VHH binders against Protein SUPPRESSOR OF NIM1 1 (SON1). Designs and how they scored, part 12

Target 1, 370 residues: Protein SUPPRESSOR OF NIM1 1 (SON1), of Arabidopsis thaliana (Mouse-ear cress) (q8ll17)
Amino acid sequence: MALPWELEEDILSRLPPISLVRFRTVSKHWNSLFNDKTFINNHLSRSRPEFIILTNSKIYSVDIIDHNNIDPTIRLHEIPTYDIHSRGTDLNRTIINTCDEFLFYNYRYWDNMTALWNPWLRQVRWIEYANQEFCVFGLGYDNSRPEKVYKILGHLFCHGKVLRDQKVVIYECASDSLRFIDRPEDDDWPITETAKRSNVSLNGNLYWFGCSNYENDEYYIRIFDFSTEDFKPFCLLPCQMSHSTDELVLAVYKGDRFSLLKQCSVTREIGVWVTKERISNDNGNGGEGVEWLKLMTLSKPNLPKLFGTVSYFIYGKTLYMCNGDDETALACIYIVREDVCKKFQIGSGNINCRHCVYTPNLLSLPLFIG
Short names: E, the ipSAE of ESMFold2; O, the ipSAE of OpenDDE; V2, 0.75 times the mean of E and O plus 0.25 times the DockQ between their complexes.

## First folded at step 1 (VHH)

Design f2 (framework vhh_brivekimig_d4)
Fold by ESMFold2-Fast, scan of step 1:
Structure f2 (fold): chain B 370 residues (1-370), chain A 122 residues (1-122)
Amino acid sequence: as target 1 above (370 residues)
Amino acid sequence: EVQLVESGGGVVQPGGSLRLSCAASGFTFDDYGMSWVRQAPGKGPEWVSSISWSGDSTLYADSVKGRFTISRDNSKNTLYLQMNSLRPEDTALYYCAKDEYGSGSYLDFDYSSQGTLVTVSS
């Protein structure tokens, strides 16, 4: 017998995208449902994060099977790259991250190509800008407007100049225009090499770690606001560095909050914090009044030493980490709970990997970007 | 009651071709997607291919892409699988399914049948 509509919709909204792609083959009623805005949004809210692993020529999604079991397993699913690779670009030079629930694809250094990509819907939107001296930092949008106005934050590379002396610029996608923006007044360099690899996108803005006291390694969260086009301190951290070599990693939590991971470089102990309340576009209270909750402390003897690019997400009571640097050619998945610390090596020993956290979804790309 | 009857299996040499058919009854055939699933001797079920209610969209397992073609005739309530360039590893019992949830998994089928046997041997 048929299930009630509400129960069918609830079940379908919790299923993984691979199953939902196959739903296009089930019935015309489900075909109609997958184009419904309410269903698409409900599915996104219940979609489990996954790791996207990028090699020199292939992209994989990481599926974690029996994640509530004592002995979880992983499967790698190859994501076809013809949508992005057909442009004749080398995946080895790619920055992969997320913006506005889409994969953000950018070639490293001077490349003049940026894309938003939904791999499950096989949709890609290229943003092509004429200036080949443009070094991309990240993509965002003006969240104060009903229609999203996408912009790229970066700097112009000037031969013979060090990074701090290069001009900060905004490229506005709709108008195909490049504009200079003012230098921050707080002597913090607005963009760092670390921030290029570890910035997070939330509500159209970019967030990363700034440093307020170099002598004491005092860090804070910094924002670039694409509606006002300026750099600001956003909030303080819930923890302090024990050593200058400690690792800090920022992530989005449950789509509307921050998560912060800190590892002590000496003991390898990991702490994880989350913001108590949602980070919103109307965030007058959020900048100064952000409150953190410590979610877990992990002191297992087999914890890895985190380095370089680190991706992680929290699902249920479990911490999932991908630890590897694109320069060290090793990627591993770590699944950590109170009772479990499991390590899974991805692929062969000579893999050059970059990675990010991506939440699969059914959202269509905007028609008027680029 | 939903009833699915597979046919068209047999013995072929490597490189050969077979066309499988599935006759459906007991439901409005053109309202539902359909799938093919196979089970090789000593192995678990494996999803092979799916087709949309209209026939406009198809999906294939990587192991059969470029070799198999799924199709349907809604006027005859019949699902087909054209299998070309057959390999010994394609040897299996083949089932069709009215896939209520579109997963292609044997655990998500709303009907099972006797299937049709395909043997690829020299």
Scores: ipSAE 0.000, ipTM 0.139, lowest interface PAE 19.9, mean pLDDT 73

Design f3 (framework vhh_8dlx_2)
Fold by ESMFold2-Fast, scan of step 1:
Structure f3 (fold): chain B 370 residues (1-370), chain A 120 residues (1-120)
Amino acid sequence: as target 1 above (370 residues)
Amino acid sequence: EVQLVESGGGVVQPGRSLRLSCAASGFTFSDYEMHWVRQAPGKGLEWIGNIYYSGSTFYNPSLKSLVTISRDDSTNTLYLQMNSLRAEDTAIYYCARDEWELPDYYFDYWGKGTLVTVSS
């Protein structure tokens, strides 16, 4: 006698994708279930975020197992790179980020190629540019349409030209075409290199920090809207900088909200805020009405001094962070609760380690046609 | 004053090998990541590869089997070795310095280039 199907689906929707992929060979019923949109979406809603780590030679998924709710265990699962190896063996000098629940994988120089991939389904889609001087900033889609129309935001490098004279462009994947995009402010270069490594993808659009006053360290969240193809201010931050050296990190929370982390550079105290409501595309009304809630304040001894690229996520009452050790350049995972801060060094020889947050899922990659 | 000077270009027959050099001056060469970039007639810039201060190299996957980048920090010289040259390798080849302390996507200094023409 088997379990009732509702209970079976509930249990299966809580399992990691790697386990589910193995189970697809067990029965035709389960294979059909794993291709069902309702099951796929239910699984995604219950999937725990994890860190993806790029070393100079390998890619790892970081699994955090809390056996006793007091002493977590870190397990590294090597992600096979046979799909990306066919396009190159160099894992260093690459950017990894996420878009539309997929990993977004870029080569750092001129970005004449990029990949969108689901590592658990072993699906990769390569986008190759026809010998373009194109530098990728991020990937998005038109969320105002029933079908996703994927586009890449970037710029063209012009030999001998100053950066401000370079062109912001959209590459439309389906039509294999580039279009120039007008900048709202000619003196403000919106797609800075800092923004390239810190932007977040949510509901088809890209979000990152803009600065309204450099002298007073006044920051806000800005949006590039792929449906209207323009740059706009989106919303104000729930906090203000106490020092110019304070760390600010934007992330996605529960798939449909923002999370903001701020660390005081002097005290190392960390504040975390989340948006109260789901972030929706309201046709670019400037994001007025975004309300923030302070989720936690952490002031424990042994908090790291955050700098450079910081990846983090919140699960339950716990803050998980990935940051390079300044002294050793090795990637570390920090697990922080109000009563404890634990540091785990992951790997050895991970100089120039890249990392991002990824939520494992069963979504199939979109088709890029043209 | 930073200066990069490429040399070694010229007319070569298909199937031959060629080594390009880039002489660097005006900065501590051993502290910088260096790049080779090319531009074929009527086309945009194509990144060939780079070499770190440590000697580790990374290549454009489309060109990896055909090129080797090396450096000699004692003479402040960067090299590009090209094998099995084809007509499609006809281009101006540039040496470039990676921008230090700002994001690594930009080359802050370029040479004037050296022309390689592959013809019979």
Scores: ipSAE 0.000, ipTM 0.260, lowest interface PAE 14.7, mean pLDDT 75

Design f4 (framework vhh_6qgx_2)
Fold by ESMFold2-Fast, scan of step 1:
Structure f4 (fold): chain B 370 residues (1-370), chain A 122 residues (1-122)
Amino acid sequence: as target 1 above (370 residues)
Amino acid sequence: QVQLVESGGGLVQAGGSLRLSCAASGLTFDDYAMAWFRRAPGKEREFVAAISRSGDSTFYTDSVKGRFTISRDHAKNTVSLQMNSLRPEDTAVYYCAADEYSPTWYDLYEYWGQGTRVTVSA
């Protein structure tokens, strides 16, 4: 006896992508279902974010088993690297981030290569650079056009010069063309190495922190708009810095909003804010309509001191964080709720762990990337 | 402005020693991990050694372990590389680099010096 269509679709939309990929070869009906836009979007809406951890030799997804009445646990699942191994063998030269719902893989050593990757569907699209001096900042696309035209923002590295003397460039993937971009008049270098590791992708644009006054620790969110190819201020922060050493981390929330995490460097108190409404063209470029909501304040003696690259996501009323140890470079996962803080150490011999937040999905890579 | 200035390079015979120094200015030195990289003629830039923000942890590429020692002086805002038992293969331009986060992320360092040349004769 067959299950009703609606119940079958509901059950399947809740399964991990790896399970669904295995089912595509079993049934013509299921293969058609897994290519249905409504099913793919429904599955994505139910998919929980997870941490991707890069060691020197392997890539892991962190499966967090967390139920209200059970102590949380973690499991590391190795992501096969067969799709990317032929291009680079040493993962410690790799930056991992996201562009929309895809992993953005940037191998920076001898050949300098970039890819969009869906590890669950085992799809990869490589972009190779002729210029060995090209340093990648991030990937985006022109969101004003029906067809996504992917572009890479970066710079040409000039040995022995201060960063302000380097050239900001865009590489357009479809046309294999590189062109120079004007820098803002009031900021001599907008794409720092700190921003390279902490920028977030939303609606085809890149977002990170700008500083309007270093003496007063005045920060804002800036945007690089790939449709107009310029740097702009986007919006003000919902909070003020208590100390210049406070940690600020920007992330995407529920696929269409921002979240902001701030930790006081002295007290270790963490505040988390989210934007109330979806980021759109009206507020995405101008920022005037952005309103923030404070989701939580966490004030516990056992909170870690955050530093360097911090990855985090919010699910329900729980904060999940990944942060490396400065001295050991070992990654730790923190699961934090009111009066609960659980710490899990990852790795025992690796000195090089990089990480990002990724939401598993069934979205196919665009067919016409460079 | 942020500036890293290397010194101490020169010509030395195989088996000899050199001490490289890097003076940092325009940054809060104690907040930065420091590293040394090198580029041999016709090759890409490669990692040599790094030291954590506190100075408690050091990292080395396999080819220099036991021969090179990285150290930092917080009072002088300098990082140093003591190079012993030098080999012709150590011939390169040596670069100082600084980053706020990870000493092991090679090309992700934010600030770079102009380099100092080391030539080891056979």
Scores: ipSAE 0.000, ipTM 0.263, lowest interface PAE 13.2, mean pLDDT 75

Design f5 (framework vhh_3k1k_2)
Fold by ESMFold2-Fast, scan of step 1:
Formats: sequence, structure tokens, C-alpha cells
Structure f5 (fold): chain B 370 residues (1-370), chain A 120 residues (1-120)
Amino acid sequence: as target 1 above (370 residues)
Amino acid sequence: QVQLVESGGALVQPGGSLRLSCAASGFTFSEYWMRWYRQAPGKEREWVAGISSSGDTTSYEDSVKGRFTISRDDARNTVYLQMNSLKPEDTAVYYCAADYDLGWYEHDYWGQGTQVTVSS
């Protein structure tokens, strides 16, 4: 197109990735622009998060239509599985999450591989490891190095051993080596099923809720630091549990901060907090230096009772949630703000689907990660 | 309310056969991995067999391979353990377990157990 270059770049940086991928075939100039680091980063900063939904047979992205309208709606777009299908498909055992703006795809727990995936660029990088007794907790990297050294945190399964006595391991992708690491010194061991499902990746490290006192329901955010290869407390929460059955959900906010959602199990009232400043590895050692801001409080009669795996994101002044319906267990999208409270069932037969939040982007996978 | 209820435990002679059943309620059974564990007196609880949510993948401890078969009936929300060529060392309380996500080998749900005794 014959537009001023600065205006052209500004317009293109606001378009959805699916539109941009199609435009890469139009001109050499636009293909070059889409590979520019500044353009890619500007596009990412303007990209709206989406839900990725895994059923037993298909993968979908959720498109929100008429976002700013009082009557928004949703549309499901099937994501082709060609990129990941070469390793076979058993979506019943697929774990989907994110690492470093990429989808993290764990195909089967006893298969010796996981993947980083950018479905919009149709790029996949398989991470293969030799030990089939290795159970993956999560993927991270050493963020202190200019070249990212990817590592998998997990454990070796030992039949007949108490969980506390099982070996914690790091698999380092570049060296194809497995090594043992020290277990946490605190009573917040072993890592729970909830933490395995709800951990979040930020700046190459894994974060989840730790509990300092089960009798008083005192929770904090815990980190596994892939640079130092240790477990430690990261920061305190801005809120306290009202009931042991309250839901707490951690998420990444605007790519560099945390968001925390808490639902009271009795009233269904939802509070949402965000960290005021960008998160770094040195920020909030033991909770010091991390400041939280309460972003919203929602008290609507038709709010869902959240359970199991909950995915959510905040965009503008609106809360978007993906969770099962309390009565039917069918997957639903909820769009909530002061003037809107909408519930959408994401199709018939999608019972207890797996889901995560993904921000579409133009970031290329590294040539080699293991 | 989530519940796993094991049944079928009995006293059998060496070389005999027995089928254990585990009836599940209160969760979406078809989405869960199902496993059998056993615990003999004075011993640690040990894994015996596992079956994937789809039913296409099964795994067994070496000592029971070729003798035990795990299967599932999602229409009845039940997992089975068919035990053939039973030996005195198979004597244990057998436990059913259900797990949605595997990573740390913690199980979401456990049953109360059923006693199997192999003795003449």
C-alpha cells in the first residue's frame, strides 16, 4: 500500500496476527516489517489476550466480537494441529500453558518430549529428554544469560516412595543433562496438584501459590528461579482468604506484571488485584518491594461459582473468565464489567475442557532449545 | 461429592483369579487417569497398574506384567483390575486412585481399599 511508512506501521501493528500472517505473502516490504523486532514488540504490546480451549479432539481460540458493546459475543476459531500432530494426538493428556509468550504443550507425561509453539506463525520446537520416568512440572530458562538456556523442572517417579522423598530434577535442554536439585527447606513441600495446573511463567521463572500456614489459610506467591535453581518465597498477597474454599487464581498482567483473582466461595464476590510495577527476579524478596493495586470488585447475582482450572484476563475495564458451569460442568466464557454480565457456553459436548490465556504474537521460536 | 468405591476383594488360593472393580461418582470419570495401588502389611504403598483417560495406554509394575489387566468402562464410571495367576505375595489392600493432571504423581482422589488375600 502507498501510505506513509510510519502510518502503515501503526495501522499494521493494531491488526490481529491471523490478518498479518496473510499479509506476509503480499509484499517483500511487509514481510520484512513483520520480522522487525520493534514492530513485533509494538504489535505484542497492543495485542489482546485470548482463551485457548482444548477439547478431546480439537483446539480453539476464542474471538470476542463487539468487545466494547453492551452485547458482546464470542466466536470459536479452530487452530490447526498440523504443527503438533506429527507426534500423534491424545488431547486427553495434553497440558497447555505458556512460557515466554509461546504456548507450552506437554503431549503425554511418560512421552519424553514437550513443545514450545507459536500457532499463528506455525512454528513448533520439540524438547526431547531421555528419561521416561521424568514428570514435568514446568518449563523455564536462565534469564541472566543473553541466550536463553531452557530447562524443565520436574521429578523422577519412584514407586514405593513417599512424595516428600521423591527426587526433584532439572533437565537442561542445551546439554541434554538431568541433575538433582535441593528440595525446599520449608513445610510447603511437596508441590500440590493445584500448583502444577495453575503455575504461571514470567521472565523465565515459574510462580504459584505457596501456603505458609494451612490452619490460617496464609498464602503467598512462590518462585522457582531457573538461574539459581532454587525454590523461594517471592511476595505476599494483597488479600486474605475468607474461607478455605475461596478460589485464588494467579495470572500474568500486561506481559510483565501479576494479576490475582479471588472469589469468595459464599458470596461469589470477585476481587482483582494487579502489581503496580513490573516484576523482576530481585523485586519482592520475601514480599518486600511488591505493591498491589485493587483493580476491581464485582458483586453480580449471576456470577459463576469458580472451580477447578480457571483462566482469566483483564482488558480495559472488563474481566474475562473461562471456567466450567457449576451445575453442568460445560465450559463457559464469562464477560463481566459494571454494565455487562454475559455467559457463553462454548459448544455442546465440551465438558471439563482444558484452557489457558494466550496473547497472539509474531515472536519467532529460537532455532534450537533442546 | 466425589467418591471411589472398590469392591471384589476376597480370599483366593494360589493360582486363582479375581476381578476388582472401582466405581466412581461425583466427577467426570472419562477425563481421569485411573490407577491401582496395593499395600501389604508393614510395607509401603506401591503402584500396580494404570490406564489413560482414553483407555489406549496401559502400564504395569514388572511383578504383575502378564498376570494383571487394567480396563475401564466409561459408560459405568468403573475401572477394573483383572488378576490372574495370583501368588501369596499379591496379598494386600488394593486402592483405586484418580488423577486429572500428572506431573508430581499426586492423585486427586483415592478409594478406601479392598482386601485381597492369597493363601491356601
Scores: ipSAE 0.000, ipTM 0.226, lowest interface PAE 12.6, mean pLDDT 74

Design f6 (framework vhh_rezetamig_d1; at its last look DockQ between E and O 0.01; V2 from the best seeds 0.00; counts 0 for: pae E 15.1 > 2, framework grips, placed apart)
Fold by ESMFold2-Fast, scan of step 1:
Structure f6 (fold): chain B 370 residues (1-370), chain A 121 residues (1-121)
Amino acid sequence: as target 1 above (370 residues)
Amino acid sequence: QLQLQESGPGLVKPSETLSLTCTVSGDSISSGDYYWGWIRQPPGKGLEWIGHIYYSGSTYYNPSLENRVTISVDTSKNQFSLKLSSVTAADTAVYYCARDYFDSSEPLDYRGQGTLVTVSS
């Protein structure tokens, strides 16, 4: 007959969201469980991240089949675009990233199209705005308030000016209004082209690499705080650049921490660091006392040469990476641990695919107005 | 100072080919960091991406337009051009030439002032 409830809850918390959607009709207890914050958070903490890959016509999730002591392999699953394509979106000019555990979707040439998307629950929330000259950098929310007030950071396109000379603006979703934001006093453009490819969302704020001295390759983590609407330094890096061509990649780790990947451009050696404790905005001076722990060093002859947009995550003792092949620019998945270094090509032609890391979850999309 | 300037006929008859040229000054098309392309804005609608070209000749087109669109580059004149065949009234728009970073995840970097092209008999 039926299993004890505690055991059922443990089993259900380990299943993919798509499987759980079917089970909502089985009983009122299960339906109530799937809406319980503790269960949803427990499920998210046990969910393995995966890669989302955008081609010019299709979106895929990369299912990694990697069992203990078995050769890993991958399967591509097409994600239906019915929820997003019906808005007239062309995938060739789409930004994909994450915000608040949701996919963040933006079509840069149709400045009125921004969305948060949970593809496994088939939920989408559109942000529509009237100004066609608004260029999006990223989405966040005011985390100091009980209700999430979503805002978009970007710039207002100004004819005859390059990106460095464009004015920074914030769009507030609830009021359908744009406000200008002051640039940092150091004459550094806070929103760089590199940051548009590599910014990460955590606790409603955006984080990316800033550079304090380009001649000495001195980097730090920069924040845009959506509560105070300002740019500021957040914390120092746990490592130093060996060469100006070294790759640095920032990611979210276990939903509440940072991960940092650095590859030496000469040796291809990869170091990975994680923050020891959860990142929190409640401690006064945000970023004060951030401590890092080196999680792994990988030094294998067949490691890829990382370039451009790099997505990665760590699960167990394995590093998973998505990057273009350095010879063909086709998108590849790399699976690296002590006993394994495997490469899977997933692209076709000589066009770089857009990609990001996404953790499947049971979180319902918020209302954008409130 | 970078400047992009569109040129070409403002009136095109239905079924004919729309032809526009963009002249680039203040930077070289051969810089290697950028795509050079075309976007348009039909009256009362948002911006629509048409396509772009890399200085090597590699082209990328909007799938909805790809059977009618040709973009070409002339690095010796520092110019690039758009040809859109078999035009209809739906192709009436302000056409802009643009510069964009070669990584497609980057935002639009620079745009010309635009030129109105009307398709009518």
Scores: ipSAE 0.170, ipTM 0.576, lowest interface PAE 5.6, mean pLDDT 77
Fold by ESMFold2, look of step 2:
Structure f6 (fold): chain B 370 residues (1-370), chain A 121 residues (1-121)
Amino acid sequence: as target 1 above (370 residues)
Amino acid sequence: QLQLQESGPGLVKPSETLSLTCTVSGDSISSGDYYWGWIRQPPGKGLEWIGHIYYSGSTYYNPSLENRVTISVDTSKNQFSLKLSSVTAADTAVYYCARDYFDSSEPLDYRGQGTLVTVSS
C-alpha cells in the first residue's frame, strides 16, 4: 500500500540530495515537490553537515553516519568536477569555503575568476573580473534589504610591497566594477591568506579572528560588514588563551549562530562555546550583548593535537573534526563525545588537502542583480 | 644590525614534528613593516620557501606544505617559530629563518645562518 502523503514527504526530506535529484523523474508530483521552497528548507534543516575535502585533482564529500546506539561510520563520495573543469581551471592552489549554503571557490589572482557552486544541482555561477592583480578574499552581500546585493572583498596585489601599502577593494558583482575603500592607519592588515581559508560566512557578512593585544594573547571576533563596507570588532571571545600555541576555530552553529572551539596546546583539552541567540543584522550588525554558552568540554587521552586549518561542526552533543593526523598529517575525521572517540583516516598519501564544512542542499544559486 | 638566530633540535625521527624557534635582534617584529618566514635547503638542492607570518598572526604557507606547517609569532619575546609535522627523510635540510617580503617569489631581505635538521631513524 501507498504511504500517506505527509509520511512520504517526511521520509523524502531525510534523503540525500543526489537521491532526490534522481527521483525527479519518478513522477510530476515528486519533481514539483523537490522544487518547492518549503520542502527545500525542511530538507536543509534536517540535513547533517558534511566535510568537503579537496585534493589537487578531486573533490570528496565525507558523509558521517552517526546515530545513537550504532557505531559511527563514514561514507566517501567523489563530487564530479567537470562543471568547474570545463573552464580549464585546476584545483591546485584554490581555496574552498562557503557563502551561505553554497560552495565558494577562490582562485589564484592570475586566474581572474572565482565561483559560487552547488554541485548537487550542477549549478555554477562564475564571477570573472579583468584585473589580474585583484586578490579575492571572500564573497558577501548587503543584508540591510531583502534583495541581496553581492560584493567581493579583496585587494590589489603588488609584489615587493609591505602590506600597509596595499589597498582594500570591493568588487560589485552586478556592475562589474572595482572600488577602493578606506581603512584606518592603525588597523592591522585584516585579510590574510589564513583568514581567506578560515573565515566564516553568516548573513552576508564575513567573520574571523583579530588580536587586540598580542602581548596578552587577547583575541576577538571581527566582522567585515558588506552593508556598510567596513571592518569592525564584533565581540570578545568567551574564553582565555592558556598558551600562545592554543588553537582557536570559529564555525557556524545550527545555520544561524556561531560556535567557538579552543584546544589547549599542552593538555589537548577541547572546549566548545556557542552563541545563545541567533546572529542577526538588527542593531547594525553589531555584537553588543552577544552571550556565549559553554556547550562541552572534552578531555580524552587520545585527542589529536590540532594544527593548521581545522574544520569542525557540532551535531547533537557530538564534535566532528577534520584535521591532519598529528603523526602522519594525513587527513582524518574525528568523532568525539562523552562515550565515543573515533578516528577515520582519509586516503593514504595525499599531502595537498584542503577542507571545509558544507551541508548538501537543493537551493538554487542566486542571480547577481543589484 | 638585524640578527636572526635559529634554535631547536638537530635530529628528528620520521613521523615526528620538527620544531624550530627564531630569535630576532636589531629589529622589532611588531613594527609591521615586514613578514617573518622560514625557508629550507635540502642537501644538494635549491632553496624552498616554507611560509611566513605577519606580526598580527596572519600566515602564508607554501601550498605543498600547508597541511603540515604551523608558523607562530610571539612579539613580546621578539620570536617566531616553525612546526612541520609528520616529517620524512625528504624533510632533511638546512632551515633558515628570514625577514621576508609579502610573496614567496621576492628575494629574502635577511636570513639567519641556518640550522641543519636531520630526519633519521
Scores: ipSAE 0.000, ipTM 0.168, lowest interface PAE 15.1, mean pLDDT 77
Fold by OpenDDE, look of step 2:
Structure f6 (fold): chain B 370 residues (1-370), chain A 121 residues (1-121)
Amino acid sequence: as target 1 above (370 residues)
Amino acid sequence: QLQLQESGPGLVKPSETLSLTCTVSGDSISSGDYYWGWIRQPPGKGLEWIGHIYYSGSTYYNPSLENRVTISVDTSKNQFSLKLSSVTAADTAVYYCARDYFDSSEPLDYRGQGTLVTVSS
């Protein structure tokens, strides 16, 4: 008995992309369905975030199993390295992050290149730079047009070092050109390596922490708008630093909001905040309009220090984190909620990994990004 | 000792192309350590960065001038050049070639003596 089509679609919408890709060869009808925008969007809305972890030898997708159970576990899926990892293995020179639904990868060594990537569809779009002095900060797009116009924000090197004034450079993917843009006057420029690795992309814009007062450890979120190519303050944080050594981590929450972690450097307690509303270009400028809600406070033994590059997402009432172990520096996944605190080491001997949060999806890359 | 010297016409007619050459002595442009660029100072105004070039030929221009500016390098002659098209009176300035990256807030390590270029009919 053939299942009603509606039921079939419903079932398919809940399957991981890797399975659906395989099913494309089974039926022309299914193949058409998996290319349907409505289905793809519905599928995305039902997908859960995962961790992408780059090691020196392998790339992993980390899925959480039984996340509602008292004993959640993780599942590692190896991603073929041919598409991305084969281009460079020095993780010190590698950036992995997201631009909305896609991964972006940057590697800078003897060559300099960036890729937009959907690992499940095995789609990669490469951007290679002739100018080796260009250093990538992040990828975004002009969101003022119906079609996404991708751009890369970065800076230049001089004398084998970052320029003294670290001028801002935009790479326009469509024209394959580099150009200078105006630098913010009141920003904590130059860009730090931490910011480079921890900036957040949302709706084509980049977000990261700025400091308004170093003496008082006052931080805020700043935005680079790729449409206007402007730097500006975005919003204030919902919390104050208790200690100068407290840690802050920003991430996307539920696809269109922000989450914020603050960890006390003394107690290691983690406060978790989320924005009340979805983030838009107009939702908060200069601290206006963005409202934060405290979601939870986590106080568990053996919480990692949120130092360095930390990736995390919140699903339900559970915090999922990827970070190095405090003692061994090995990559670990942490699952933390009120009644659960679990730590999973990723592989053996995997130190200094690169990682980000990614939501598996069936969205195809644009035909042309440069 | 590093020396930079500007050369070119001091008078250019409106709508024509301003062309200058910088000759570098005492060091090689091909060292790969520096940018080589052009700045200008209009009368009564501050220094304005025009653009610079890397020995490989990579160029970077001021956005305000990008459509009119072409900088080139000749490593064999140890020279680099500036072309500014469609000039107007607003392009009248003392033009300097310089080494390294240029910022109006920072002193330049090495630059030429400058050459006045006047745009006039």
Scores: ipSAE 0.000, ipTM 0.239, lowest interface PAE 12.7, mean pLDDT 85
ESMFold2 (binder alone), look of step 2: mean pLDDT 82; pTM 0.823

